# Designs tried in a protein design chat: VH-VL binders against Translin-1 (tsn1). Part 1

Every score and structure here is a prediction.

Target 1, 220 residues: Translin-1 (tsn1), of Schizosaccharomyces pombe (q9p7v3)
Amino acid sequence: MNKSIFIQLQDQIDKEHSIREKLTAEVDLLDEKLRVLQLLLANCEQNLENQEEILEALEIIKSKTRGLAELASNFPYYKYNGVWDRSIQKVVYLYLLASWTGRLDKSLRPTYSLLSLSEVGQILQVPVFPEESTFHLSIEQYLHAVLSLCSELARQSVNSVISGNYHIPFEALNTIQKVHSSFQVLSLKNDSLRRHFDGLKYDLKRSEDVVYDLRIHKLV
Below, numbering starts at 1 at the first letter of every chain, in headers, positions and changes, except where a header shows other numbers; Kabat numbers aren't used for antibody chains.
F, E and O are the ipSAE of ESMFold2-Fast, ESMFold2 and OpenDDE, as the mean of both directions, binder to target and target to binder. V2 is 0.75 times the mean of E and O plus 0.25 times the DockQ between their complexes.
Where letters were taken out, [cut] stands.
Atom coordinates printed by the task and the answers are left out, and those that the model quotes come from them; centres of patches stay.

## First folded at step 4 (VH-VL; framework fv_tezepelumab)

Design u1 (from t3 with heavy chain S105E)
Fold by ESMFold2-Fast, scan of step 4:
Structure u1 (fold): chain C 220 residues (1-220), chain A 123 residues (1-123), chain B 108 residues (1-108)
Amino acid sequence: as target 1 above (220 residues)
Amino acid sequence: QMQLVESGGGVVQPGRSLRLSCAASGFTFSSYAMHWVRQAPGKGLEWVAVISYDGSNKHYADSVKGRFTITRDNSKNTLNLQMNSLRAEDTAVYYCAREGYDFWEGYYYFDYWGQGTMVTVSS
Amino acid sequence: SYVLTQPPSVSVAPGQTARITCGGNNIGSKSVHWYQQKPGQAPVLVVYYDSDRPSWIPERFSGSNSGNTATLTISRGEAGDEADYYCQVWDSSSDHVVFGGGTKLTVL
């Protein structure tokens, strides 16, 4: 076989490795900040004093997401999107959670509703529709984020009862029920997404159990 | 970080009762479903019972249904298993296990286990 | 009444790949979790939801699940991998956790 063919193959391998290394470095920086925000939002109902820290973390995540988007736009989207897919899912999830709980801005006003994919894109200042196969937020990333939100809301419903907040469980149940009914009209083509959706029934049951317990004790 | 510590095991005669306890620390106990899993000497893992995060829902293995009662006290971070009408077949190490709650994939796996407590039912 | 079937033992040479199977009727529609248990110790989660790994578990551990068989794959086997391995599912129809019988992995 021609030796120059193998040299060309090695050059392509080296190029792809270099690109993945650069993208992975940016993703690692983003993941560090995602872990910080996740911890801040995990007990947000009980820690209103940490709002300024949450706003800082949201802004840093937005900035790092834009930096990743700039870097990634220089390379084929569908070849490298696996490098950032899960991290971007988490970015979307944390913005959904911050909005739902009222931590997205200084107003501290919960929305108790879902930001749309377009709204998340506007907030993060990244595209949401693939015009030229450049970096964008995908429908699959958004749907995974919505399902993750439901799991977190079910968990926070338990904690809110402990803190004496009986309103949160009802809003969580309402959100989870709406997500469940919405997903049932979708034709899911991705096995990962379908498996994630299968978990929603447990989040729904957990949320229902919390509300049921509150009604039995007439705390509502 | 987090810990699960079982206690209450020992040697008892058939037909008697034992109460096992599991003390949890290092996590928000009230946010997790808890399980008891047992393992007879030299045998495999056998699921015993589960209790929901708030104590409202419980499920039992067919072999212990009607004899064992799972309870929890969220104010004390404690899981309990009341074992009545004990049989030789109940001889096992009993593990306290936390049901995993990963908001990315869901739950119904055991992410943390206690060290186990030995229950021997022998005449 | 749902049953998971595992081979009682599997042997692997150092550096080679071990495959431990878990058989169940339509198990591919369920989520399979895997635990490692060393003598005298509590079980440790090694793979959950078919193919995901806890951060403390090396990439040598992987899982798959389709049809009637789930598989735990341990590449580049090491002496430290010697243990009993258990598969587990949640059977929603009975509200029961079901474990496989366990597989003893020997690294010779």
Scores: ipSAE 0.000, ipTM 0.459, lowest interface PAE 11.1, mean pLDDT 84

Design u10 (from t3 with heavy chain F103Y)
Fold by ESMFold2-Fast, scan of step 4:
Structure u10 (fold): chain C 220 residues (1-220), chain A 123 residues (1-123), chain B 108 residues (1-108)
Amino acid sequence: as target 1 above (220 residues)
Amino acid sequence: QMQLVESGGGVVQPGRSLRLSCAASGFTFSSYAMHWVRQAPGKGLEWVAVISYDGSNKHYADSVKGRFTITRDNSKNTLNLQMNSLRAEDTAVYYCAREGYDYWSGYYYFDYWGQGTMVTVSS
Amino acid sequence: SYVLTQPPSVSVAPGQTARITCGGNNIGSKSVHWYQQKPGQAPVLVVYYDSDRPSWIPERFSGSNSGNTATLTISRGEAGDEADYYCQVWDSSSDHVVFGGGTKLTVL
């Protein structure tokens, strides 16, 4: 190999490394805010404590997601989407969780339902469904987020009983059952989604056990 | 206290069969996917097989596919590995491992491991 | 088939920081888990989902994962940290669990 060819290859290597570093830096900043919001939502009770912090975190996450989308749109989507895929799954998940629990606005009114992929895209002001190979919220990211929500709702069911809230387990079970039924009719082409769907049955069983215990307790 | 106890290991001749069992206690066995992972003497960890929480889905490493069968009995809290057509390269400590589920994504890890049982395939 | 590459050995002086790398093509898009194995013992989970730590594992253990390299960081190294360390991912394309070859950590 002559020196000129080697220099050309080194330039390509340096260019790809630089792109990945820039994308990773933006993702790391987003991840910091995702960790903050996840902590706030995981320990949140239905009250005004932390609500302003939650609203601020949601807005920062929205802003940083749009910033990442702008940066990422300059590069081949399928070559670099692995850099942000997991973090965007978490963005979608946290917005689903905030909506379900009533934390998207100051009213503190839970929806006990799922935002659609289109609704999440509209809230975040990013595209959905790939018409081009550009940055977008994917069906797979949404489905992962929905399955993650079910896991968190199963966890929140246990915690809500400890705090004396007996309504949450019934709403969680209803949501998990709906998701489970919907997934059974999907032909999943993604191995990770098929594997994660196997985990959904664990969440369903946990949620059923909580509701069963409440019903048995009420009988005595 | 959570516990996984493997049994059934021993010395067998090439071409023969051996059945390993893993007895689980201290957790709801029927709610977790279970794995077998092996380690040849002085070598690294090698994944062998997985079975879903209800037994409906199974996957095997290419090196054992067609020769090993993973099964479970949720009523008895037991995981089994039927090993047929054993080869010298199957010699290893076999670990029973529980798949952890951390409520975030479907990317799984092994949060609890048994102590292992030694399988030696030699003449 | 997906391959994880680890250095066969790493040395650290007591009280210093050890870094064990796990290389894989676009590994930053995967979730990386780390196990510690001492001679004659079963592996123990020390870091999962890139950077999360079980409650019984000291804060000295941390992880990161970006691009083509995941790293296990052990701060303030102690003699008790001597062990083999394995990284692990789930390869969705093959439905296989993939382990790295392992790194022997020696604390001098």
Scores: ipSAE 0.006, ipTM 0.463, lowest interface PAE 9.9, mean pLDDT 83

Design u11 (from t3 with heavy chain F103L)
Fold by ESMFold2-Fast, scan of step 4:
Structure u11 (fold): chain C 220 residues (1-220), chain A 123 residues (1-123), chain B 108 residues (1-108)
Amino acid sequence: as target 1 above (220 residues)
Amino acid sequence: QMQLVESGGGVVQPGRSLRLSCAASGFTFSSYAMHWVRQAPGKGLEWVAVISYDGSNKHYADSVKGRFTITRDNSKNTLNLQMNSLRAEDTAVYYCAREGYDLWSGYYYFDYWGQGTMVTVSS
Amino acid sequence: SYVLTQPPSVSVAPGQTARITCGGNNIGSKSVHWYQQKPGQAPVLVVYYDSDRPSWIPERFSGSNSGNTATLTISRGEAGDEADYYCQVWDSSSDHVVFGGGTKLTVL
């Protein structure tokens, strides 16, 4: 009854499970803070009451992201990056949204502009485009975040009309059009990205329809 | 095409003040952060200050903090640097520089530079 | 307080490759930009975002950035490449732009 081979396999399974549990725990803490910030950024209209909370949430998310990066650096990147990939996409997305809405502290960019991948990396103090298998922001994470931003901007365009804010739809359309044009020159090799990009045409259409409706009512 | 033209340089005594201006043309000035960078004779480039697109955020090099003030007038497409309590070490060519930006690249590189204006602080 | 270190001078023979280094603590996590300055002239951007080039800059110019060292590479060196070269980063921790001390490239 020699089961040493199965005992060794069980040991390896347990070790990998323990690593995934540790990483998942850090990700869960980050996700909780991401949810808070997402609620604070739920509309594009200026709300001075929330500004301090938004800045606090951004700083906490930055801290939690670096903590995750430090923990993750102890383990093989490509084996475990699936544990945090979705959450890091959300980190990038929320920084893009905070910047676009003019909420990001110390921003040198105008409201309604898009942070580049390099700028997000600088803000989070996390590398981009490394040759080593170290924790980093990927092109794919950034592109997913940009597409998520476009969906949120299209959604907020519809909502802003209800509240009588007519300039947000124009700024959103401008941003979505620029993103759409940029994506069209890219050769996407990732199925997930290609599928996400397919949704952009609907966000663009929603944004166009909102602006078109506003223009027709003004002309008539 | 795009141009940045500095003016206001000259010879000034220590402890006095001087105001530099940079006239921008050929681009949407109000959309870009602007910087001042200086270079002492025979020395390297030294960053001085930055101002955000709308003037709401400013940062200064430690060597000039409290003495220099960066401002802009977007209606006139002008960038200014008010230099107070000037010291001999402030002697340099002062360049106005536009912070580059595109959708896929980073901030904080200078894609256009002015010709520079010479400031000499001496008795 | 962030510091970028460049060699004060580098020499290259015509047609050979020049490499100018820019050292900084964990510089690979930052975006490095490179400027060329000829005597009496304003600096000109030659490489930005570690490895991108403005359309008016020859493809002989390239860059890399990893770990603690960024490098500007000028292949097939020409007399017209003689200049001072400066690396530059944004240090987000201090909100400061930092330049290297500059490297004088001589084409012999």
Scores: ipSAE 0.013, ipTM 0.562, lowest interface PAE 7.5, mean pLDDT 86

Design u12 (from t3 with heavy chain F103I)
Fold by ESMFold2-Fast, scan of step 4:
Structure u12 (fold): chain C 220 residues (1-220), chain A 123 residues (1-123), chain B 108 residues (1-108)
Amino acid sequence: as target 1 above (220 residues)
Amino acid sequence: QMQLVESGGGVVQPGRSLRLSCAASGFTFSSYAMHWVRQAPGKGLEWVAVISYDGSNKHYADSVKGRFTITRDNSKNTLNLQMNSLRAEDTAVYYCAREGYDIWSGYYYFDYWGQGTMVTVSS
Amino acid sequence: SYVLTQPPSVSVAPGQTARITCGGNNIGSKSVHWYQQKPGQAPVLVVYYDSDRPSWIPERFSGSNSGNTATLTISRGEAGDEADYYCQVWDSSSDHVVFGGGTKLTVL
């Protein structure tokens, strides 16, 4: 016959599924806007004609992130944070990239500099280091985003030389070197983050090679 | 249009050598790490070797370390695998694979694969 | 060395959801990628970094990864989904790529 335990287990499964569906739907809306901004920034080597679209996309992403945070605050953070973790990493990365390239309105830092985790939190109006287990930006999300930025800057260094821009490689190398030095003093306990950090040495070498070639050919 | 075309496969006797090549086109070859992955007839995928975008770093599966050498020529958009001291257990389809570019998490996944080339080690 | 464990086969009825598991010690701390391979063809990336999907892959394909198990989920199963599926990670401690043994998906 039917046992009460199985009924209660099914109810719990259904409840958790419903929560994940609601969170996933909100994440999907955010991801759509992240794809738009990523395309705009990928095509933006010194192109100012899409600046208004970039600012609009950033504001929409901020709004969608706040909407996700509001919804997520109703549920246990550590049980459901896997649903949005990668998307929030993308939010942080795109804000870092927009700031580094000088595209962010009322930037807290000059062009070619890194926003801190706290600064990203201020911009997005999302907590960092909260006392409660509420929706927040994690250290891991920020560190992954910084490493992703370094990979993008190494890519842009190669492309900028092809385009005749010899300034970007120096700024990229400076940023990648600072990130590499900072990670060296961290004791990383997470395999995913250690794996991502292992890739940084390739980005650093790539950036060094670009600058070295420019100096040998007296282009800088 | 992106393409990865393997060549150099064939039938070879145990203890001999064979050189595989992979010709890349349709993308900036020098920007990607490249891998060799093999598959014995009726068996699963087995990773063989990786070479970084500039050729400065290489890693090998324990089963091939000391016998196989992965190289690349970025000026010719070519990836190579020199296979020495071949054994019957090396019989497999060898795939050339591009390491995906994911700016969020770094590298380590294969977003494009060649069609493969068959290597048969038999007397 | 790091080992990924997959069931050798999984069956699903048309229109139903297939779930293919990939077991590994603390695999939730690693990023898992999934490949589809049809007979006589090269593998095709279907899910990467646990849950991301290439733009050319249908939304019916999704992934998750937590604790000791990663899962590839294929909703509304179709005959065209019949293939071998492989999970894959990068083991940073050994600097090696590790593949699961593969799972043959049959659509009844």
Scores: ipSAE 0.008, ipTM 0.487, lowest interface PAE 9.0, mean pLDDT 85

Design u13 (from t3 with heavy chain Y101W)
Fold by ESMFold2-Fast, scan of step 4:
Structure u13 (fold): chain C 220 residues (1-220), chain A 123 residues (1-123), chain B 108 residues (1-108)
Amino acid sequence: as target 1 above (220 residues)
Amino acid sequence: QMQLVESGGGVVQPGRSLRLSCAASGFTFSSYAMHWVRQAPGKGLEWVAVISYDGSNKHYADSVKGRFTITRDNSKNTLNLQMNSLRAEDTAVYYCAREGWDFWSGYYYFDYWGQGTMVTVSS
Amino acid sequence: SYVLTQPPSVSVAPGQTARITCGGNNIGSKSVHWYQQKPGQAPVLVVYYDSDRPSWIPERFSGSNSGNTATLTISRGEAGDEADYYCQVWDSSSDHVVFGGGTKLTVL
């Protein structure tokens, strides 16, 4: 009976669709919270009173990420990772940004530095690629997040000058320069990552111009 | 209420100059990068130029580079476009547009646009 | 020079879903923004960063972007949706804003 083969194929299709729907639902919930945190961090230099909301958003995102990881661990990683890949890049990015700006805890002490992939994994309580066979943070996700951080730091350099904070542009430039130098050592084998890296030279130039302008006008 | 109002358009002969202005109100003008975008009659949108929040950085489309100069006066909430050596192909409605702020990469989008001012270059 | 390709026109029946495409080499790695322009009026932002909507834009407007194609989707099409639609990216290699050629949407 060749019909039994097609019934088995339909069952497999239905099961895979069900899995993808469950994963997509979790990702959608995570994305809603990512948007909230991104908006809160947008105003963090000008609004220290929103710190409790930021801490709450960080904990919700951590919880949602772990929930997604737990659900995803039941299914083949390489078959379904496309469902959450971009959202997890954003999770890593926002944690990097919160750490850099001093919003990860009540101390309000900026690090002006990058959390390592391992440190992000420890904070989120999620395995780090490649040593895990289930849900894990990948090197590519981390590198995309670092590049996104550089774009945001270049933007915040402009905003910080407007608000009268002349220290942020120097720290941003220092971070972007370090990232730029480090990326040039890497042999990038992913086209998406190579294109993202190509954008970094613009962020670097924008950041340099802000600092140069401050020096010319004797504001630093 | 946020407003961007362009002015200075008109009919000019080829090789002449014209200066466009854009008056901004209802937002902190000095906090935003500003753009000029044009549209020839019956044609699509074409980006012209951008100026950073403080006027320190400027970029131009290849078709206008060396002929047009973008400037701003943050004390008066005005954006300007000085157009020199005008050509027939510069005939268009010129819009000033505000660059939106967002935290994801690729932040050149326009969240508010003026009504436009018509520039006609004819022999 | 980076180029965005849009179909010149798309038609949709009232209540049906319109899809307007924006083609570009590896456009999925870029952020795509969409503008609506009605005759004699300035453009209006309808979708930004691939899929985000300004608060004043109805939920029936949505966007997606992957591979070589970005898509603006307008569900439950209405007569008031008739307009020209433009996609837009910034090109990091040239440091220029790039617009698509525009798509005229007609509601039959």
Scores: ipSAE 0.005, ipTM 0.452, lowest interface PAE 11.4, mean pLDDT 84

Design u14 (from t3 with heavy chain Y101F)
Fold by ESMFold2-Fast, scan of step 4:
Formats: sequence, structure tokens, C-alpha cells
Structure u14 (fold): chain C 220 residues (1-220), chain A 123 residues (1-123), chain B 108 residues (1-108)
Amino acid sequence: as target 1 above (220 residues)
Amino acid sequence: QMQLVESGGGVVQPGRSLRLSCAASGFTFSSYAMHWVRQAPGKGLEWVAVISYDGSNKHYADSVKGRFTITRDNSKNTLNLQMNSLRAEDTAVYYCAREGFDFWSGYYYFDYWGQGTMVTVSS
Amino acid sequence: SYVLTQPPSVSVAPGQTARITCGGNNIGSKSVHWYQQKPGQAPVLVVYYDSDRPSWIPERFSGSNSGNTATLTISRGEAGDEADYYCQVWDSSSDHVVFGGGTKLTVL
């Protein structure tokens, strides 16, 4: 008899749909906070007075990421990770940006360097390289975040010149060059990541042009 | 305010040539990859060609490779498409499109499109 | 060559949700972008990188992409949404842009 089989299939479909809805709801809440932090960090070079708001947003994002990780740990990782993958890429990216620009803590000290995947995991209190297939930060999420950072640094280089900060373009170029060199030795097996990396050459050129313009005008 | 304005379209006989131009304004043209996309009457969108920001890399759809040449002049903010050996199948509205810049980067979406210019290849 | 498949038409009643699908082999590993085209007009970007929206596009437009199917979802449909919708990917193996055949959305 096939009627019992169809009933079981419908029950499974309904259960999986319910799980995706619950995960999506948590991701939507996280996305709201990511949009706020992204806006705050977009003008951070000219607005140091928003530092308390940035710290608050970082802490909320960390809390929401941990909450998502806890919920997701109840379900098969590889079956549902597509629901949060892009949002977690954004979490990693914003923490990389906050660290690079000196907005990660009250010291306001820029690192002008990359937090490692392990360092990001430690800050967020989320596993990396887990022994079990649990919620974790993936290598692919980290690499996408690093490439996104390079695009933002190239953009901020233009803005920093307008504000009279000639140091930022050189640090941005240095970071982008190191990322570009490092990616050259990686064997990228993911279409999305390979396409993202292909875009890095535009960020590199943009950053080089800013520094070249500064040199021509004898501003450094 | 950003603008892309295509020109050079018209009616032409099979086997002849046309050159399309796209004039860009309101953004730093030299920082963006540019594309040509066409649409035959009553049909869908078909990608034609792309040129990198500095003109060093170009890619073409199989249907036009060897017949069409995409070029750009960054000093004049102009994108061009040289169309040789035209066929009836090349009849379409040709759109100039800008490859979007996004902080998530990678080969991209088209965030800005021109109004299009009509090319009709008929005997 | 890589191919994207869309239904030729979809109908939705005002205030209801329209779903337009874009099928492709392992499309979930690619980034999908969506364009709206009204008669006599150039296409307009409505969703990019699977689920992101330009700031001028209302929140009722959303996207998803998993497995072999990407979907553009238009909630609370209105007359102004009536248009042709195209999905698009970049196929890195061929260095080609690929468009779906388009879906005509009718709001009745």
C-alpha cells in the first residue's frame, strides 16, 4: 500500500519546512543588526563619535550569531547551512573590518592586518575546525569575508584621501597585495569563491591608482 | 546622476558592418567592467560581450566570437562594439550595461543599463 | 554550455505572493541575480547575489538559491510588478554570462 508512504513523505516535508522557517527567522534578526553595523563602519574614518554604537552592534551580532549556532546545532549542519551561510560571511567580514580600522574595542587602535579564522572563531565563541559536524565558521566563509574586506578597503582609501589621511591608502594597498599573493597559491574548488577572487584584481587596481595619485602630487 | 547612452543602431543588409557606441557619464567609467547584452524582438536577454576596466581582458558569446569586437576608450568614457559579418540572427536591441560594484565582489550583476539601440539585419 | 530554465509565465492576484523559479544544474553553488523588464524599457536589477536587494527595491522582493533551483519571491503583488523577470548567473568555467529565458508575470 502506498498511502502510508505518502503520509510519511508529507510529514517529513512539513518538518523540514518548519526547521528552515525557524532558522530563517533567526537569520532575519541577525541580518537587521548586520545592516546597522555595516552603515556605522562605512563612515568610521570621519565619525569617531559613533564608537559606542559600533561596540553595541558588535556585541549584539556576536550574541545573535551564538544564538543561531545554538539553534542550528539541533539539526544536520550540511543540510541547513545554506540558510545562514551568507549572513555568517557578513559577520566575519564586519569583524575583520572593525579590527582592521581600530573599531573592535575602546582602544581605537587599528591593526591594519587580518584576523585569522581561528581568531575570529575565538572572538565570536564559535567553533573552527570541529571534530564533529557541528555549527562552525567555514574556510569558505572566511575567504569570502577577506575578499569583501579588500573591496571595502579600496573604497575607504578614496574617502580617506578626501579627509586628509594619506596613511590609510598605503595600509589598504599593503593588505590587498598580501591577500592577492596568498590567494594565488590556493586551489579554489568553489565557483562562487573563484568568481569573488576574480574581482580582487579590480580592488587591487583601484587601491594602486589611489596610491599612484598621491605619489604624483607629492602628498607623501 | 549616472547615464549610459547607446548609439549607432540602424538597418543594415546581411554581411555588412555596424559600430555601436555607448557614452557613459556620472561615474568613474575606467573603474568598471562593461558589457553588451542584446534582445531580439519578442525574445529574452542574450549576453554578447564583456571588457575589463582597463581593456586588457575580453570575452564573447560563442554566437558572435570572431565577428564582433568590444573596445573602450577610457579617456572619452566610451564603450564600443564593432559588428562585422552581420546575420539576420543579430537583429536585436543592444544594451550597454555596467558590471556592478559590490563589497561581496566577484563577476557580477548589471546594476546600470542604457536604453538600448535597435539593430535590424534584413535583406 | 550552462542553461537556466524559467517558466514562461506566472500569474498572481493582487496582494498575493508570486514565485518565479530559475532552474540550473547545481545552481545553488552559483550567485543568481534577477532583473525586471517592463515593455519598451531597459532591464532593472531587483535582486543580486541570491537574496540581496538594491536600496531602491522594496522588501517584498526577496530571493533564495539552493540545490538546482533559485527563486524570486514577490510578496503582496501589485499591478506595478507586472513585467518580464530574468535570472542570471556568471559561469566561471566558460567566462560567460547566462540568462534564463524570462518569465512574464501577470497581475490579475
Scores: ipSAE 0.000, ipTM 0.471, lowest interface PAE 12.7, mean pLDDT 84

Design u15 (from t3 with heavy chain Y107W)
Fold by ESMFold2-Fast, scan of step 4:
Order: structure tokens, then sequence, then C-alpha cells
Structure u15 (fold): chain C 220 residues (1-220), chain A 123 residues (1-123), chain B 108 residues (1-108)
């Protein structure tokens, strides 16, 4: 049947809305579990107290991420990636934080080390650097997550001193310094990422100030 | 200069035990996960075991699980592999390998290897 | 368990480009590392994380990884490139390192 252009446009709008609604529902379920894991990782000093809960939350987040990936693979990536982009950044960030704090089960990595984008992809069993527009972890999501990690490490450095842990600030500073040096060789094209990177200098200064104060007062 | 030197290989009868050692120098040994990889004569590379930087985590290939034990002594820069209940199929050159590290690249590749030590299990 | 498949052998003429493949289910979602082993010697890392090279490895060595196939490319082949080449991944589901069966490169 012939349809007016307005009826065809309304049908397209309705279909796109339905897709966004389905994707948003999956993202909301993922976000709920991300909030739980973030609370569990709020104190990097408690290595054993919450370990089983952290591992369970990580596995649930992995499962939810794969479920989102499966659903999203049915639709154009670049049209709908805005629905999950921020949440996937947070997935990557929390895995980076869990790894850095030594919380990943069966980790062969030193505590206080940074997972690569490829390693996060392997852990989540989600593609990186695909040929076409399938669901994948993007380099921008990874870079945002790394910058978010640095902000959290600077924050936890201040709190670690208050609680009497003087080792965390040194490891945080080392990580933030390496990230800062690495970012300086990158040609960033994304405006949001450039602004996020501009914030890194403040995290670096906060971390430096904490370590400087510890050394002056001979606490380390 | 980085160096990994394996020792302790030799000829041993089936069912017996051998202990391999790997002496590391030229890098901060306590910062790296370490692996054992073996190669039977004329065959390919086969992964054996890994130990985390502090010795708290270990993984083994299914073929050696329950028979081999990987350990390390960071104060002596030494990696060890205790091999019990040896079988003919354990005959191989055993390599000590360092897991590579780069903040951006991460782990799970071997950037430095020792020269290997030969283990022959025969009567 | 996860399996990596390599051709047993590849031949290339001097100055030509050799391509060594490593097949694995959805290997493009994993990081692939490549090692060169010459007779009587320990393996040497030539490419890591799909396409990165150690500083001591010539730029003639490069890598790619997508879909179900990773590839090691050696341009301007030289007699000194004759060796066995192994691909390797970490299989997070089993917590195991997995090596391919190896490819013998002949430069004639």
Amino acid sequence: as target 1 above (220 residues)
Amino acid sequence: QMQLVESGGGVVQPGRSLRLSCAASGFTFSSYAMHWVRQAPGKGLEWVAVISYDGSNKHYADSVKGRFTITRDNSKNTLNLQMNSLRAEDTAVYYCAREGYDFWSGWYYFDYWGQGTMVTVSS
Amino acid sequence: SYVLTQPPSVSVAPGQTARITCGGNNIGSKSVHWYQQKPGQAPVLVVYYDSDRPSWIPERFSGSNSGNTATLTISRGEAGDEADYYCQVWDSSSDHVVFGGGTKLTVL
C-alpha cells in the first residue's frame, strides 16, 4: 500500500524508539550492578572482607555486558552506541579498578597494574577493533575509563592516608604519571576525551601533593 | 642485561621427581609473573605453568596439574618447578619465561626466555 | 579447550612477503602474540598484542587480527627469517596459555 511520507516517517520513528527502549532496559539492569560493584570497591584497603561479593559482582557485570552486546549486535552500532557508551565506559573502569586493587580472582598481574583494552575485551569476551559496525569496546571508552581510574586513585590516595595506609599513594602516583606520559603522545580527536584528559593534570597534582606530604613528614 | 638461566634438568626414570630452577638477573624479578613452557623434541611449544609476581596465584596446564608445583623466591631471584610422578610424555626442553609488562599492553606474552634445560624421562 | 591452527609450513622467495596465519574461533576478540624460534635456540618475541613490535624487532615484522584469523606478515624476506613461528593467546575461560602448532618458514 501507498503511504504518505509522514506515515512512513512515523513508522521509522516508532521503530527507532522501540529499539532504544529495549537497549535502555538492558543498560538499566547493567547500571544497577555497576552501582553495587562501585560501592564494594570504594575502599581499596579491604582486600579480603568483600572479595567474594566483588567476584560475584564482576561475573554478573560480565554476563550483563555480554547480554547487552548480543542485543545491540542486531542494530546499527553508530546509531545506538550512545545508549550504552557511558555504561560500558563504567564497566571498563570498574574492571581496571578491580584489577589495580588486586581484586580479580586468578589474576596473574601485579596489584597496581593497568589492564590493556585487549585484556578487558578478553575478560568480558567482547570484541575490540572489529572490521565493521558490530558491538565492541572502543578505544575512546577505554581511554575515558583509564582517566576515570586516575581520578579515583587520586581520591583514594587522600583517604588511604587518613586511614593510615601509606603505600597506596605511591602506587597511585606511579600509575597516574605513566598514564599522563602515555596520553601526551596521543593525537586526540574527540572533544570529550580531550576535556577529560585536561582534568588528569589535577589528579596528578593531588597525587603528587599526597606523596610529597608523606615524604616531608617521614611517614614513608 | 636481562638473563634467565635454567638448571636441574637431566635423565630420570618414570615415576621419579626432578626440581628445575631458573635464576633471573638484570631486572626486578619480584615485579613479573613467570612461566614455564616446554618443548618435546621436534614438537611445538606447550605451556606448563605460571606464577604471579608475589607467588599468591598459580595456574597449571591440565597435563601437569596435581604433579607439578611452581614456586618462586623473590629474595633470591629464583623460579622453581617441582616435577613429581614424571612420565615419558614429560620429556622436553623446559624454558623459563618472563611475562612482559607495559602499562598499555598489559600481560600474557613472553618478552624474555631462558636457554632451556633438557628433561628426559626414560629407563 | 581453545585451539589455534597454523599451517605447518610457508615458503617465500628472498625479498618477497611471507604471511603466516593463526586461526581460532573469534580470535579477533583476543590478543595474539608471535614468537620466532631458530634451531637450537629459545623463542624470541617478534609481535605482541596483535600488531605491536618490541624495539629490537625490525619494522618488516607486522601483525593483524580480526574475525577468526590473525596474521604475521614478514616483508622483504631474508634468509635469517627462516625459523618456526608460533602464535599464542591467553584463554581467560580456562586460565591457560594456548600456542599454535607452529609454522616452519622457508626462504628459498
Scores: ipSAE 0.008, ipTM 0.446, lowest interface PAE 10.0, mean pLDDT 84

Design u16 (from t3 with heavy chain Y107F)
Fold by ESMFold2-Fast, scan of step 4:
Structure u16 (fold): chain C 220 residues (1-220), chain A 123 residues (1-123), chain B 108 residues (1-108)
Amino acid sequence: as target 1 above (220 residues)
Amino acid sequence: QMQLVESGGGVVQPGRSLRLSCAASGFTFSSYAMHWVRQAPGKGLEWVAVISYDGSNKHYADSVKGRFTITRDNSKNTLNLQMNSLRAEDTAVYYCAREGYDFWSGFYYFDYWGQGTMVTVSS
Amino acid sequence: SYVLTQPPSVSVAPGQTARITCGGNNIGSKSVHWYQQKPGQAPVLVVYYDSDRPSWIPERFSGSNSGNTATLTISRGEAGDEADYYCQVWDSSSDHVVFGGGTKLTVL
């Protein structure tokens, strides 16, 4: 048996491992910033003093995402996209949450709506719907992010009632209902996405329960 | 430390009633859906009932629907199961369980369980 | 009335890999959770959302879920792994939690 063929295969394995290690290091740096922003946004109800920190974290995440995109563009997209897939999903989620809650800019104006995939791509300056296998925001990443947003909105709905804010539950319910209806029209081809969508029914139910409770107790 | 402690189990005759309670501590009880799960001696786990975090929505296994009532008191951090018209087949250890969640994956599971309380329905 | 099917028993030699299956119609579209129950004790979560592990569960425990079968894999089997294992899903069509019948793992 020709041993040189196996040596060539080992060299290729080592090269691919080196590439994954390099990409993983960049993802780890991005994940550090994602954890910071997630904590800032989780405590954003009635906390307007942290707006400057939120804007700074959003800008750092945008910069780190673009740096990852630049590094990743040197390698086959579908071979390595698993290394950053979940982290980019989190980037999209945090931008959706910041927009919904009014934290994307200095105006502090909530949108109570979803940024489209194209809008997120424009903000991050990352391609969407590319004609070639280059680094881009995927439909699956966006849809996972939307589902995560619904879970967070259901959680904030419960907390807002405790703090005496009865408006947030209605906006959250409206958003979750629209997402639920839209997902039912989609022909999902991804097992992970279908599983995540199964969880949306819990978020919808929790959000409905909050609004129902408010109406029954005549707080609205 | 998170803790769930069940009480109220005992020996009862068929057709009678029992009320089980679960005392929760170490977490914000009012933020979680709660479940009752039972296990007959030497048998597997069987889901019994769920109550939403605020008590507004409830679901029951077909075997107990119309006989059991799940309730909660968020001011006292307690979950209750009122069991009426008890049958021999209701004999089991009854567990109180908290419904957890993983934010990034979305779907729900039982992350904390009580030690259980034994209900024996015998003549 | 969704049903999960588990083998009643599985045996493994110390240091070998045990595989416990959980069968269900299109179970790959659902999230599967796994619980370990030792005699006289309450169940303990060992794997959730198909393949995630709580921080207190060793890496030897892993899971997968595709098509009609979910699998709990326990590598490097130890005597302390002897227990009953239950799979669980939430059936959205009925709003019911469904458990498998349980599998008794024996470490020979």
Scores: ipSAE 0.011, ipTM 0.491, lowest interface PAE 8.9, mean pLDDT 85

